# VH-VL binders against q9umr5: the designs that were tried, part 315

Target 1, 268 residues: q9umr5
Amino acid sequence: SYKPVIVVHGLFDSSYSFRHLLEYINETHPGTVVTVLDLFDGRESLRPLWEQVQGFREAVVPIMAKAPQGVHLICYSQGGLVCRALLSVMDDHNVDSFISLSSPQMGQYGDTDYLKWLFPTSMRSNLYRICYSPWGQEFSICNYWHDPHHDDLYLNASSFLALINGERDHPNATVWRKNFLRVGHLVLIGGPDDGVITPWQSSFFGFYDANETVLEMEEQLVYLRDSFGLKTLLARGAIVRCPMAGISHTAWHSNRTLYETCIEPWLS
Below, E stands for the ipSAE of ESMFold2; O stands for the ipSAE of OpenDDE; V2 stands for 0.75 times the mean of E and O plus 0.25 times the DockQ between their complexes.

## First folded at step 16 (VH-VL)

Design xd15 (framework fv_acimtamig; at its last look DockQ between E and O 0.85; V2 from the best seeds 0.00; counts 0 for: pae E 3.1 > 2)
Fold by OpenDDE, look of step 16:
Structure xd15 (fold): chain C 268 residues (1-268), chain A 123 residues (1-123), chain B 106 residues (1-106)
Amino acid sequence: as target 1 above (268 residues)
Amino acid sequence: QVQLVQSGAEVKKPGESLKVSCKASGYTFTSYYMHWVRQAPGQGLEWMGIINPSGDDTDYAQKFQGRVTMTRDTSTSTVYMELSSLRSEDTAVYYCARVGIPYSDYDFWLDYWGQGTLVTVSS
Amino acid sequence: SYVLTQPSSVSVAPGQTATISCGGHNIGDKDVHWYQQRPGQSPVLVIYEDSNRPSGIPERFSGSNSGNTATLTISGTQAMDEADYYCQVWDSRTYVFGGGTKLTVL
């Protein structure tokens, strides 16, 4: 039998957004128990990510308990950060494959229509004034806002990304790293035509430097310092990178070729 | 300013097909889902289906499955709705309508509507 | 299939409060949106997510939703408010509209 699959959605998503993914899984892995977690849907996905992590934790614990052989996580967009945090805080998770589907794992710094909709009078260059305030950190999108031009503000004000990355010292850093390293495989999926994740390399833990030059995962301090286990995971062959072009942000969960190439191999 | 401008009225015969266009402007075309809704004369609103921002995914109401096709052209910022095998009951004003939140499909409102396209099906 | 029920018509005198109901099973657990359609015009969003007003919609428009009934309220009704009003929800995989209510301002 196939291991259960747990799906965590992204910003403003609903469970129905994953109807194609469900179809693909059912077709290729019949009998798989797939659970799309129906929490923090729609506007509620704007709530602080730590709140979401707690909610999702409560939902996945009983699923994991019933699956002694392990489970797979498919986490889309913002959900990928939720899942990474989830795996960091859970000392007893049994996740075999953690599939990060077009997630801003290293943060977001782009003028997307999400930003325009939420903050109509702000641009990415000025959003630090909002996002790195106590008020701004009450919104999920600000929890992973990573302004390369205001690194000090990011490190000091980010209540989520900076912490799960181990970029800011905190008492749980060692334990979180240990917990995250329990994952069997980290599958990173994303691509240059996403249009939302900015830069798109963030899905692979790449990100801007102070000159907005994109550096790869291996050039990031979090990797070099192994602050949450990326270097260790890579060393043991546990990181899979699956880039794909021609996929827009809203299509990552509804593209058959993408599924077969990047997702299906890890649903054993 | 967001605008949705639809093609002009059409007269069709039973068995023919209609194709209505909806040209969008004033916003990022590739960031929003688009719906089609129709309204028969003197009747209420009826949902037909939805198309995603890239145009590679659609979802149609069961009533129209097999007869309706929604497409979009990014280069012209235009969404199309084609309905085949027309019958007199298909006489209606057809509307395109944008989802109110970017990159989001279901369980959200329609914030902007086209002016409507009257299609009359008569022998 | 999920069904939304609206009264066919409501009448109100100018300056009075108009109330339009939208009935549905456990509709209080759903987000209800309301659209105004004046004669010969396209629908216009007037309330989203039960009680929120889009920019440009007068404050006299308000909405509520609980139990099995959503309600659109128009205080200080004006002649220009004469229109058909539709409630709308999402159910499972489809958008569902109410039958519409014709509001007449006497």
Scores: ipSAE 0.890, ipTM 0.941, lowest interface PAE 0.6, mean pLDDT 96
Fold by ESMFold2, look of step 16:
Structure xd15 (fold): chain C 268 residues (1-268), chain A 123 residues (1-123), chain B 106 residues (1-106)
Amino acid sequence: as target 1 above (268 residues)
Amino acid sequence: QVQLVQSGAEVKKPGESLKVSCKASGYTFTSYYMHWVRQAPGQGLEWMGIINPSGDDTDYAQKFQGRVTMTRDTSTSTVYMELSSLRSEDTAVYYCARVGIPYSDYDFWLDYWGQGTLVTVSS
Amino acid sequence: SYVLTQPSSVSVAPGQTATISCGGHNIGDKDVHWYQQRPGQSPVLVIYEDSNRPSGIPERFSGSNSGNTATLTISGTQAMDEADYYCQVWDSRTYVFGGGTKLTVL
């Protein structure tokens, strides 16, 4: 039988957003128990990410307890950051495949319609003034805003991303790394035509340097220092990279070819 | 200024197909989901389905399954609704309407509506 | 399937308060949106998420939602408020509209 699948949605999403993905799983893996968590839906997805992590943790505990053989995690967009934090703070998780579906794992620095809707007078070059303030950190999008031109502000003000990346010193770093490393596989999915995740390589732990040149995962300090276990996972052969062109941000969970190529093989 | 401009009124015969266009302007077309809603003469509003304009994924009301197809052309910022096997009961004004939040098919309001396209199906 | 029930008509004198109900099973657990449709025109959003007013909608429009009833309230009703009003929810995979209420101002 197949391991249960837990789905964590992104910004302004709900369980409805995954209707096609659920159909694909039902067709290829009949009998699989799939739970799309009905928490922080719609506007509630703007709540601070640590608040979301705590709520999702409470929801996944009974699911994981009923599945001692393990579970799989499919986490879309903002949800992939929630899931990575979840894997760090839970010393008792039993996640086999963590499938990160076009998630801004190294942060976001993009002028998107999300930005225009939330902060209509701001551009990416000046959003740091809002996001790196105590008020700004009360919004989820600011919890992973990563301005490569204001790195000192990012490191000092980020209440979420700088911590889970191990970019700011904290007393839990060793424990969080140990917890995260219990995952069986880290499956990274994304592509150049996403149109929202900026740079799109953030889905693969790549990100801008100060000149807005994209450095890939293996060139990042968090990888080189193995701050939360990326180097260890890669050495174990536990990181799967599945890039796919031609897929827009809202289509990752509704593209059958993407599912068959990048997701299905990991739903053991 | 957000605008949705629809194609003009049409007269059709039973069994034919209908294709209504809805041209968007004043916003990023591919960022907002689009709905189609119809209204028969003297009756209320009836939801037909939703399309993601950044892809081609759709979801249709059960009543229209197998007869409706929604498509889009990003180069012209236009969505299309095709309804096949027309019947006299399909006489209605057809509206396109935009979801009020970007990148979302969630239960959000419809903030802008097209002017409507009257389609008359008569033998 | 989920059904929304509205009265077919409501009549008020100018300056009076109009109340338009929208009945549904446990509708208080749903977000309710309201649309105004003047004769020969497209619908216009007047209330979203139960009680929020879009920019440009007069503050005399308000909404509430609890239990099995959502309510659109128009205080100080004016002749220009004469229109059809539709409530709308999302249920499962469907946008569901109420049958509509014709507001007459006499």
Scores: ipSAE 0.493, ipTM 0.808, lowest interface PAE 3.1, mean pLDDT 92
ESMFold2 (binder alone), look of step 16: mean pLDDT 93; pTM 0.946

Design xd16 (framework fv_acimtamig; at its last look DockQ between E and O 0.80; V2 from the best seeds 0.71)
Fold by ESMFold2, look of step 16:
Structure xd16 (fold): chain C 268 residues (1-268), chain A 123 residues (1-123), chain B 106 residues (1-106)
Amino acid sequence: as target 1 above (268 residues)
Amino acid sequence: QVQLVQSGAEVKKPGESLKVSCKASGYTFTSYYMHWVRQAPGQGLEWMGIINPSGDDTDYAQKFQGRVTMTRDTSTSTVYMELSSLRSEDTAVYYCARTGVPFSDFDWGFDYWGQGTLVTVSS
Amino acid sequence: SYVLTQPSSVSVAPGQTATISCGGHNIGDKDVHWYQQRPGQSPVLVIYEDSNRPSGIPERFSGSNSGNTATLTISGTQAMDEADYYCQVWDSRTYVFGGGTKLTVL
């Protein structure tokens, strides 16, 4: 039978957003227990990501306990960062497939409608002034804002992304890496037509250098130092990259071809 | 300057279909979910369904399941609502309305509305 | 199905405070949105998420929501406030509107 699936939503979302994904799973993997976590919905998705990680951790513990054979995670957009932090902080997680669905894994540096709605007088070039402040770090989007032109401010001010990427040392770094490495597969999904994730290669652990040239995952310092386990996972054959063009940010969980190609194979 | 401009009034006979257009401007069309809401003469507002203009994601109110279809054309920034097998009680003003925040089908309220399209179903 | 109940009409004198109720089971657990519809016009969002005013909505509009009742309050009511007012929530997989309240400014 099929392992249970846990779904974690993105910014401004709720469990309702995954209606079509649930239908696809039911059609191809009948009997699969799917739980879309109904926490931090809508405006609550702006709460600090560590608060969200704590709340989601509490919700997933009983689900994992009831499924000793393991579970799968499907984590969309901002939810993929929540899930990666979960895998680091949970000593006893039993996740087989971690499916990261168009998530800004290396951060975000883009002029998006999210930015215009939340900070209407700001642009990506000046948002660091807000995000790299104690007040700004109270907003989830600022927890993964990654301005390649203000790396020193990012490294000092980030309360979330710089920690889970191992870009800033902390006493739990070794344990977090060990925990993350217990995942069976890391499935990275995203594409050039997303329109929100900037650069879109952030979904594959790529990101800008100071000249806004995209460096691939294997060129990133966090990969080269293996700071949280990416190099080890890749060498183990545990990283799956599934890029797909032609999919806009809100369509990843409602595209059947994407599901069949990138998600379905990993829902054992 | 957000605008939702709908197609003109229509007169229909029972059993026919209607198709109303809603052209968006002043914002990124694919970033905001679109709703359809109707209002019968002298009556209140009734939600019909939602469409994500960037994908294959629609959801319809149970009352309209099987009769309503919502589609979009990203090249013209236009959403369409088609209602089939019309009855006299389908006489209403039909509105398109935008979800109040980008990239969300969550309950944020409807911040901008089209001007409405009067559809009269009469034998 | 979830039901929202509004009074059919409310009358106030100019300058006085109007209150429009929206009743629903445990509506205090839901986000309530309010729309103003002037005769022959499209609805306009005047309050969202219980108590927030969109940009351009006068300060005299306010909202509250607790228990089984959400309330739209218009202080210093003006003739231009004469309109129909609808409350709205999300319930399960559908958007539910109240029946509407006609506000008359005498």
Scores: ipSAE 0.634, ipTM 0.851, lowest interface PAE 1.9, mean pLDDT 93
Fold by OpenDDE, look of step 16:
Structure xd16 (fold): chain C 268 residues (1-268), chain A 123 residues (1-123), chain B 106 residues (1-106)
Amino acid sequence: as target 1 above (268 residues)
Amino acid sequence: QVQLVQSGAEVKKPGESLKVSCKASGYTFTSYYMHWVRQAPGQGLEWMGIINPSGDDTDYAQKFQGRVTMTRDTSTSTVYMELSSLRSEDTAVYYCARTGVPFSDFDWGFDYWGQGTLVTVSS
Amino acid sequence: SYVLTQPSSVSVAPGQTATISCGGHNIGDKDVHWYQQRPGQSPVLVIYEDSNRPSGIPERFSGSNSGNTATLTISGTQAMDEADYYCQVWDSRTYVFGGGTKLTVL
C-alpha cells in the first residue's frame, strides 16, 4: 500500500484548492489516503506561523502514529514554511518525502498583491517598517519577510524564518536541525513564471544579496554553515530540485505535467 | 479604481449561444479569481462558476455543466462566459464578480461586480 | 444541496433598525457574506465573513452569525437602504445565495 499523504495549504487557501491534486493522486496511486488539513483556512492563514505550526502538529501527530512506515508531506506556498518548521520541532516525525511546492523557503521580498491587499500603502522597500515591528510579526506574511537591504532588522526581528533557518542563535537550533534531518527526501519545486514567490529561486533556497543579486542555495550562509541541515541533506543525496517554467503560482497543485514530473515520483 | 465593464445586452433565440465579456481594470488582473453570477427577471442571484487568475482552471455549478465555458485573456484583461444551447429560462442579467482577496478561491465575498449584461432568449 | 432561507420581505420605518435573517443548517460554522442590490443596479458587498464591513460601507450595517442563523442588521435605516439583500456562503464546491429579502423603508 502507498504511504499516506498529508497536504498543507498556502495563504488564503482551503482544502478545495487541492481538488485536482487529490484527483491526480487517486488516479495514479489508487488507495492512497490523502488528508488535506483543513486548518487556518482563508483569513486564518494570516495568523502567526508558529501558531499554525502548533495547530498542524496536533493534526499530523495522529496521522503519523497510524502510519509506522512513514508519510509524505505536500506543502504549498506558505505551507512549505509551516511544514519545514513542523519537521524542525518534531523529534519523532516519520516523513519520507517532504515536497515543498512553490514555497518561499528562503523568504519573500516582492511587491505581491498579497502585500498590496494587506498593506495597501506600503511597498516592499518600506515594508520592513511594518513587518519587523511586533505588530507586523503577528501576520504570517511578515514571518517570512526577508528584506535584503535591512538584514540586521531581519535577523533581530524575524520571529520565524530567521529562527528556523538558524540565522539567529537560539537554544533549539541543534535539536531542530537534528529533527529536520530525519526527512527522507526534500523535494523543492518552483519556477520562474510563478509570479508570486519573489525571487522565485526562494523555492530552492536561493535569495537576494544586498545588491538584489540572486544567489543560489550553495552560496547562502545557512547552507555554508549547515545551520538547519541543508548541506548535510545535499551531501547524502536527499535534496531534489524540480524547477518548471510556465506555471503560475495558483497552478502548481493543478497541473498534471508538474504532478507527474515533480510530485508523483515521490509518493511511493 | 477597480472596474469591471461588461459587454452590451444581447437578444438570442433558443438553441443559440451567448458570450459575455468582462473587462477588468484598476488592479492586477492575473491575481484574482473571477465569478459569473446571473439573475433572472424578478429572481435571485445564481452562481454559475469560477475561473482562476491564470485562466487554466475553472469550476462550474452543476446546473451549467456541459453548457458553460469560462475563459480569460490576460493580454486584454478580459474574462468571458459562454453559455450554449440557450433556453427561454436563460433570460437573465449576467454579472461578472471578483473574489475579494488575491489568489484565493476560498469562501470570500465578491467585492466588485460588473454592471451586468441582459441576455434575452426568445423565439 | 445546501439551502439558505431568507424572508421574502422586511419593512422598516426610517430611523428604525432593520433585521434580515439568513437560515442554514449549521450556518454558524460558515462564513456568510451579504450583498445589497438596489433596483436596476449591480449587487454590492456590504458584509463579508459574518461581520466585516468593506471600505465605504456605513457603520450602520452590521452582521452576526451563530447556530443556524446569520443576521444582517441595519441601524438607523435610511431611504437609500431600500433594496434587495442576499446572503451567500460557500458549500460543497458551490457558492450558494439566499433567495433574497426585499427591504422596504416605509
Scores: ipSAE 0.730, ipTM 0.889, lowest interface PAE 1.0, mean pLDDT 95
ESMFold2 (binder alone), look of step 16: mean pLDDT 92; pTM 0.943

Design xd17 (framework fv_acimtamig; at its last look DockQ between E and O 0.85; V2 from the best seeds 0.00; counts 0 for: pae E 2.9 > 2)
Fold by OpenDDE, look of step 16:
Structure xd17 (fold): chain C 268 residues (1-268), chain A 123 residues (1-123), chain B 106 residues (1-106)
Amino acid sequence: as target 1 above (268 residues)
Amino acid sequence: QVQLVQSGAEVKKPGESLKVSCKASGYTFTSYYMHWVRQAPGQGLEWMGIINPSGDDTDYAQKFQGRVTMTRDTSTSTVYMELSSLRSEDTAVYYCARVGIPFSDFEWGFDYWGQGTLVTVSS
Amino acid sequence: SYVLTQPSSVSVAPGQTATISCGGHNIGDKDVHWYQQRPGQSPVLVIYEDSNRPSGIPERFSGSNSGNTATLTISGTQAMDEADYYCQVWDSRTYVFGGGTKLTVL
């Protein structure tokens, strides 16, 4: 009766991280087949995002094949970028709702304990030296590092975010845009009290300009140029924005109110 | 330097409740999960439960379900563990222990431990 | 429930190699952590994720994990290494400890 739900985790997560989400879905949509993909769990989530995209693609293809009516994707944090890329490279996906749960969709530029743990001697202001190196791009975190003060380095060195955004020209840009536009709805979830996604508006495709002023989605070049389909999706009413305050980063998948307000409506 | 400082030893009677505190310092308190582990005299380590960085989510070992409550206060960087309906078997040293990776509750060792709190339950 | 089995005690002469085993069903598919607990002290993480050493842990400490057995190895054992050692894994939403092994340095 209900379309299958596929869940993709974030950095350092596993299926265990979504125990509450599973409970909520089971209670409100009994009979729903929910698959939390246990790939690239824990430390393995630091692997290059394109590698992750390939792995997750292999996992979701059989699920989609068994669900001709479509599936829903719930993708948390880093997983949201993985899913967006996944939908960009798949020309035959059947995703009805793509729920981006507190994901740095427009990238990350903030001092977090993730960075302190991985790069203890670096701050966000000088992390570009690492992240935009070939070595740095072997880490998932650097794949979506978006330094507003080093835009040239970002555009030239980012092997993931700049490409899926269509910010750097590449042969697959048109096809990826076409593929991504197959989604029924893009549900963007995030909030000001997240504490990790920086700026938090990145979850809504907002981001810093060169003066670290946050610009909204409609002011971004990727939107204005419709480089991967955001403008088109918005125009056809396919983008849903669900901001919520009072939720920390690790609570987005374990908050009942958030689930009922921002997630449940799109699991039909 | 990361430090976990626990409250002092306590003596309790059967049926009472204990509440142990663990004050954290030297790192971002709201970025790490915290565990509680106890050790009865002359026995091994026993996992009690986990609390997430924000304090709004917990998971307890089945053995302690219904008797244990873990909380945390961000303003004071303190984690609490309360155990009710105490029995003589609850006599143990109780430890708080930090997960060794930020924002993760998955398969990671405990890299820092409190000094332990002895709780003696006797009639 | 998942069970980890350790020998109750291991003895070694100073300078010799101590080996402590931790048995568990398909434990090789899990990440095993090891803790050292000296008498009257808190546990200390000495090995994480099978074979990694935290900062400050001597190189004489090493770990391996395959099949049904994880192993903590202490080469060139010193008097200060006398302690209880516990293995630990995560399983089915629970952290499980072994029973502990008392290492005596003769």
Scores: ipSAE 0.759, ipTM 0.895, lowest interface PAE 0.9, mean pLDDT 96
Fold by ESMFold2, look of step 16:
Parts: C-alpha cells; sequence; structure tokens
Structure xd17 (fold): chain C 268 residues (1-268), chain A 123 residues (1-123), chain B 106 residues (1-106)
C-alpha cells in the first residue's frame, strides 16, 4: 500500500487550495491516506514560523506514529520552510520524500503583491528596516526575508531562516543536521515563471550575491560547509531537481503535468 | 484605485446563453482570485464560482455545474462568465468580486465588487 | 449544503446600537465576512475574518464570532447605515451567504 502523504500549505492558503492535488493523488495512488494540515490558514499563516512549526509538529506526530514504514511530505511555498524546520527539529520523523513545491528555501528578495499588501509603503530595497527588527520578525514573511545587500543584518536578526540554514551559531545545529539527514529524498520543484519566489532559484537553494547575480546551490556557503546536510544529501544521490517553466505561483498544486512529472514518481 | 467594470444589462430569452465581462484595473490582475455572485430581484446573494486568473483554474457551485463557464484574458485584465440554457429564474444582477488578499482563494471576503449586470430572462 | 440564518429585519433608533446575528453550525470555527448593500448598489465589505474592518469602514462597525453565532454590531447607528446586511462563510468548496437582514433606522 502507499505511504501516507502530509501536505503543508503556504502563505494565505488553506486545505481547499490543494483540492486538485488531492484528486491527482487519488487517481494515481488509490487508497493513499492524504492529510492536508488545516492549521494556520489564511491570515494565521503570517504568524511567526517557529509557532507554525510547533503546531504542525503536534499534528504530524500521530500520523507518523501510525505509519512506521514512513510518510511523504508535500510542502508548498512558505510551507516548504515549515517542513524543512520540521525535519530538523524532529528526532523521530520518518519522512521518506520531502517534496518542496516552489518554496523560498534560501529566502526571498522580491517586490511581490504579498509585500505590497502587507507593507504597502515599502519596497525590497528598504524592507530590511522592518524585517530585521524584533517587530518585523513576528511576521512569517520576514522570517525568510533575505536582503543580499544587508547580509550582516540578516545574519544578526533572522529568527528562523539563518538558524535552520546554520548561518548563525546555535546549540542545536549538530542535532538538527543529524535529523534532517534522515530524510530519504529531497525533491526540489520550481521554475522561472513562478512570479513570486525571487530569485526563483531559491526553490533550489540558489540565491543572489551582493550584485544580484544568482549563485547556484553548490556555490552557497551553507552547501560548501554542509551546515545542515545539503552537500551530504547531494553526494548520497538524495536530491532530485525538477524545474518546470510556464507555471505561476498559484498553479504548482493544480497542474497535472507537473504532478505527473515531479510528484507522482515519489509517492511510493 | 481598484475598479471592476462589468458589461451592460442584457435581455435574454429562455434557452439562450449570457456572457458577462468584468474588466479589472488598479491592481495586478493575475494576483487576485475572482468570483461571480448573483442576486435575483428582491433576493439574497448567491455564489456561482471562482477563477484563478493566473492559470485559468476554475471551480463552480454545484447548482451551476454544466451550465457555467468562467474564462479570462490576461492581456485585457478581463474575466468572463457564461451561463447557458437560461431560465426565467436566472433573472438576476450578476456581480464579479475579487478576494481581498493576493494569491488566496478564500478567507478575506470580497473587498471590491463590480457594478453589477442586470440580466432579464423572459419570453 | 451549509446554511446561514439571519433575521429578516432589524429596527433601531438613531444613535442606538444595532446587532445582526448570523447563525450556523459551529460557525465559530469559520471566518465570517459581512457586507453592506444599499438599495440599487453593489455590496460593500464591512467586516472580514469575524472582526476586522477594511480601511474606510467606520469604527462603529464591529464583529464577533463564537459557538454557533456570529454578530455584526453597529454602534451609534446613523441613517446612512440603513441597508441590507449579509454574512458569508467559506464551507468546503462553497461560499455561503446568509439570507440578509434589512436594517431600518427609525
Amino acid sequence: as target 1 above (268 residues)
Amino acid sequence: QVQLVQSGAEVKKPGESLKVSCKASGYTFTSYYMHWVRQAPGQGLEWMGIINPSGDDTDYAQKFQGRVTMTRDTSTSTVYMELSSLRSEDTAVYYCARVGIPFSDFEWGFDYWGQGTLVTVSS
Amino acid sequence: SYVLTQPSSVSVAPGQTATISCGGHNIGDKDVHWYQQRPGQSPVLVIYEDSNRPSGIPERFSGSNSGNTATLTISGTQAMDEADYYCQVWDSRTYVFGGGTKLTVL
């Protein structure tokens, strides 16, 4: 029988957003237990990411306990960061496939309608003044804001991304790396036409240098230092890259070709 | 300023189809989900369906399944709602309305509404 | 199939507080939105997610939601508040509206 699938939504989402993905899984993997975690829906998705990780952890524990053979995670946008943190903080997770759907894994530096809605008088060039403050870090979108022109402020102020990336010293770094490395496969999905994730290569652990030139995953310090296990996973053959053009940010979980190409093969 | 401007009133006969347009301006068209809601004379509001204008993804209220089609044209920032096999009880004002938060298909209610399009179905 | 129940009308004297109820099974677990509709005009969002006011909505409008009842409250009611009021929720795959409440300011 198929392993259970746990779905974690993104910013301003709910379980309804994944209705098509659920239909696709039911068609190709009948009998699969799929749980879309109905927590931090809509506006609640702006709560600090560590609060969301805590709540999602409590929800996944009983699901994982009932499936000793393992589970799969499908995690969309901001939800992919929640899931990566789950893999780090849970010493007892049994995740086989972690499927990251267009998630800002190395952070976000884009003038998006999300930012215009939340901070209408700000632009990406000055948002660091808000996000790299104690007040700003109480918003999830600021927890992964990554301004390549203010890297020292990012490293000092980030309460979430700099920690789960191992970019700032903390006492749990070794344990989190050990936990993350228990994942079977890391499936990275994203593409140049997403329109929100900036740079879109953040979904593949790429990011801007100070000149806004994209450095790929293998050029990132977090990879080179293997700070949370990316180099080890890649050497193990556990990282799958599945880029796809022509998909907008809200269409990743409702595109059948994407499902068949990038998701279906990993739902063993 | 956000505006939703709909096509003008129509008079239809039973069995015909209607097609109402809703042109958006003052915001990023593809970032906000659009809904259609109708209101029969002297009656309440009735939800018809939703379209994601960035990808043409739709979902329709069960009552209208098989009769309603929603489409969009991103080059003109316009959504369309077509209702076929019209009956006298389809006489209503038809509204387009957007979700009040980007990239979300629920939760915020509808923060901007079109002016409404009166469609009268009579023989 | 989820049903929202509103009173058909509410009357209030100017300056007094009007309350409009919206009943639904376990509605306290749902996000409730409220719309004002003046005669011949489009609906206007006055409360979203139970209790939040959009920009431009007077502070006299407030909302609450618990158990099986959501409530729209208009304090200091003015003649301009005379309108139909609709509650709305998302349930499963459907937006559901209440039947509407006509507020009369006498």
Scores: ipSAE 0.505, ipTM 0.801, lowest interface PAE 2.9, mean pLDDT 92
ESMFold2 (binder alone), look of step 16: mean pLDDT 92; pTM 0.942

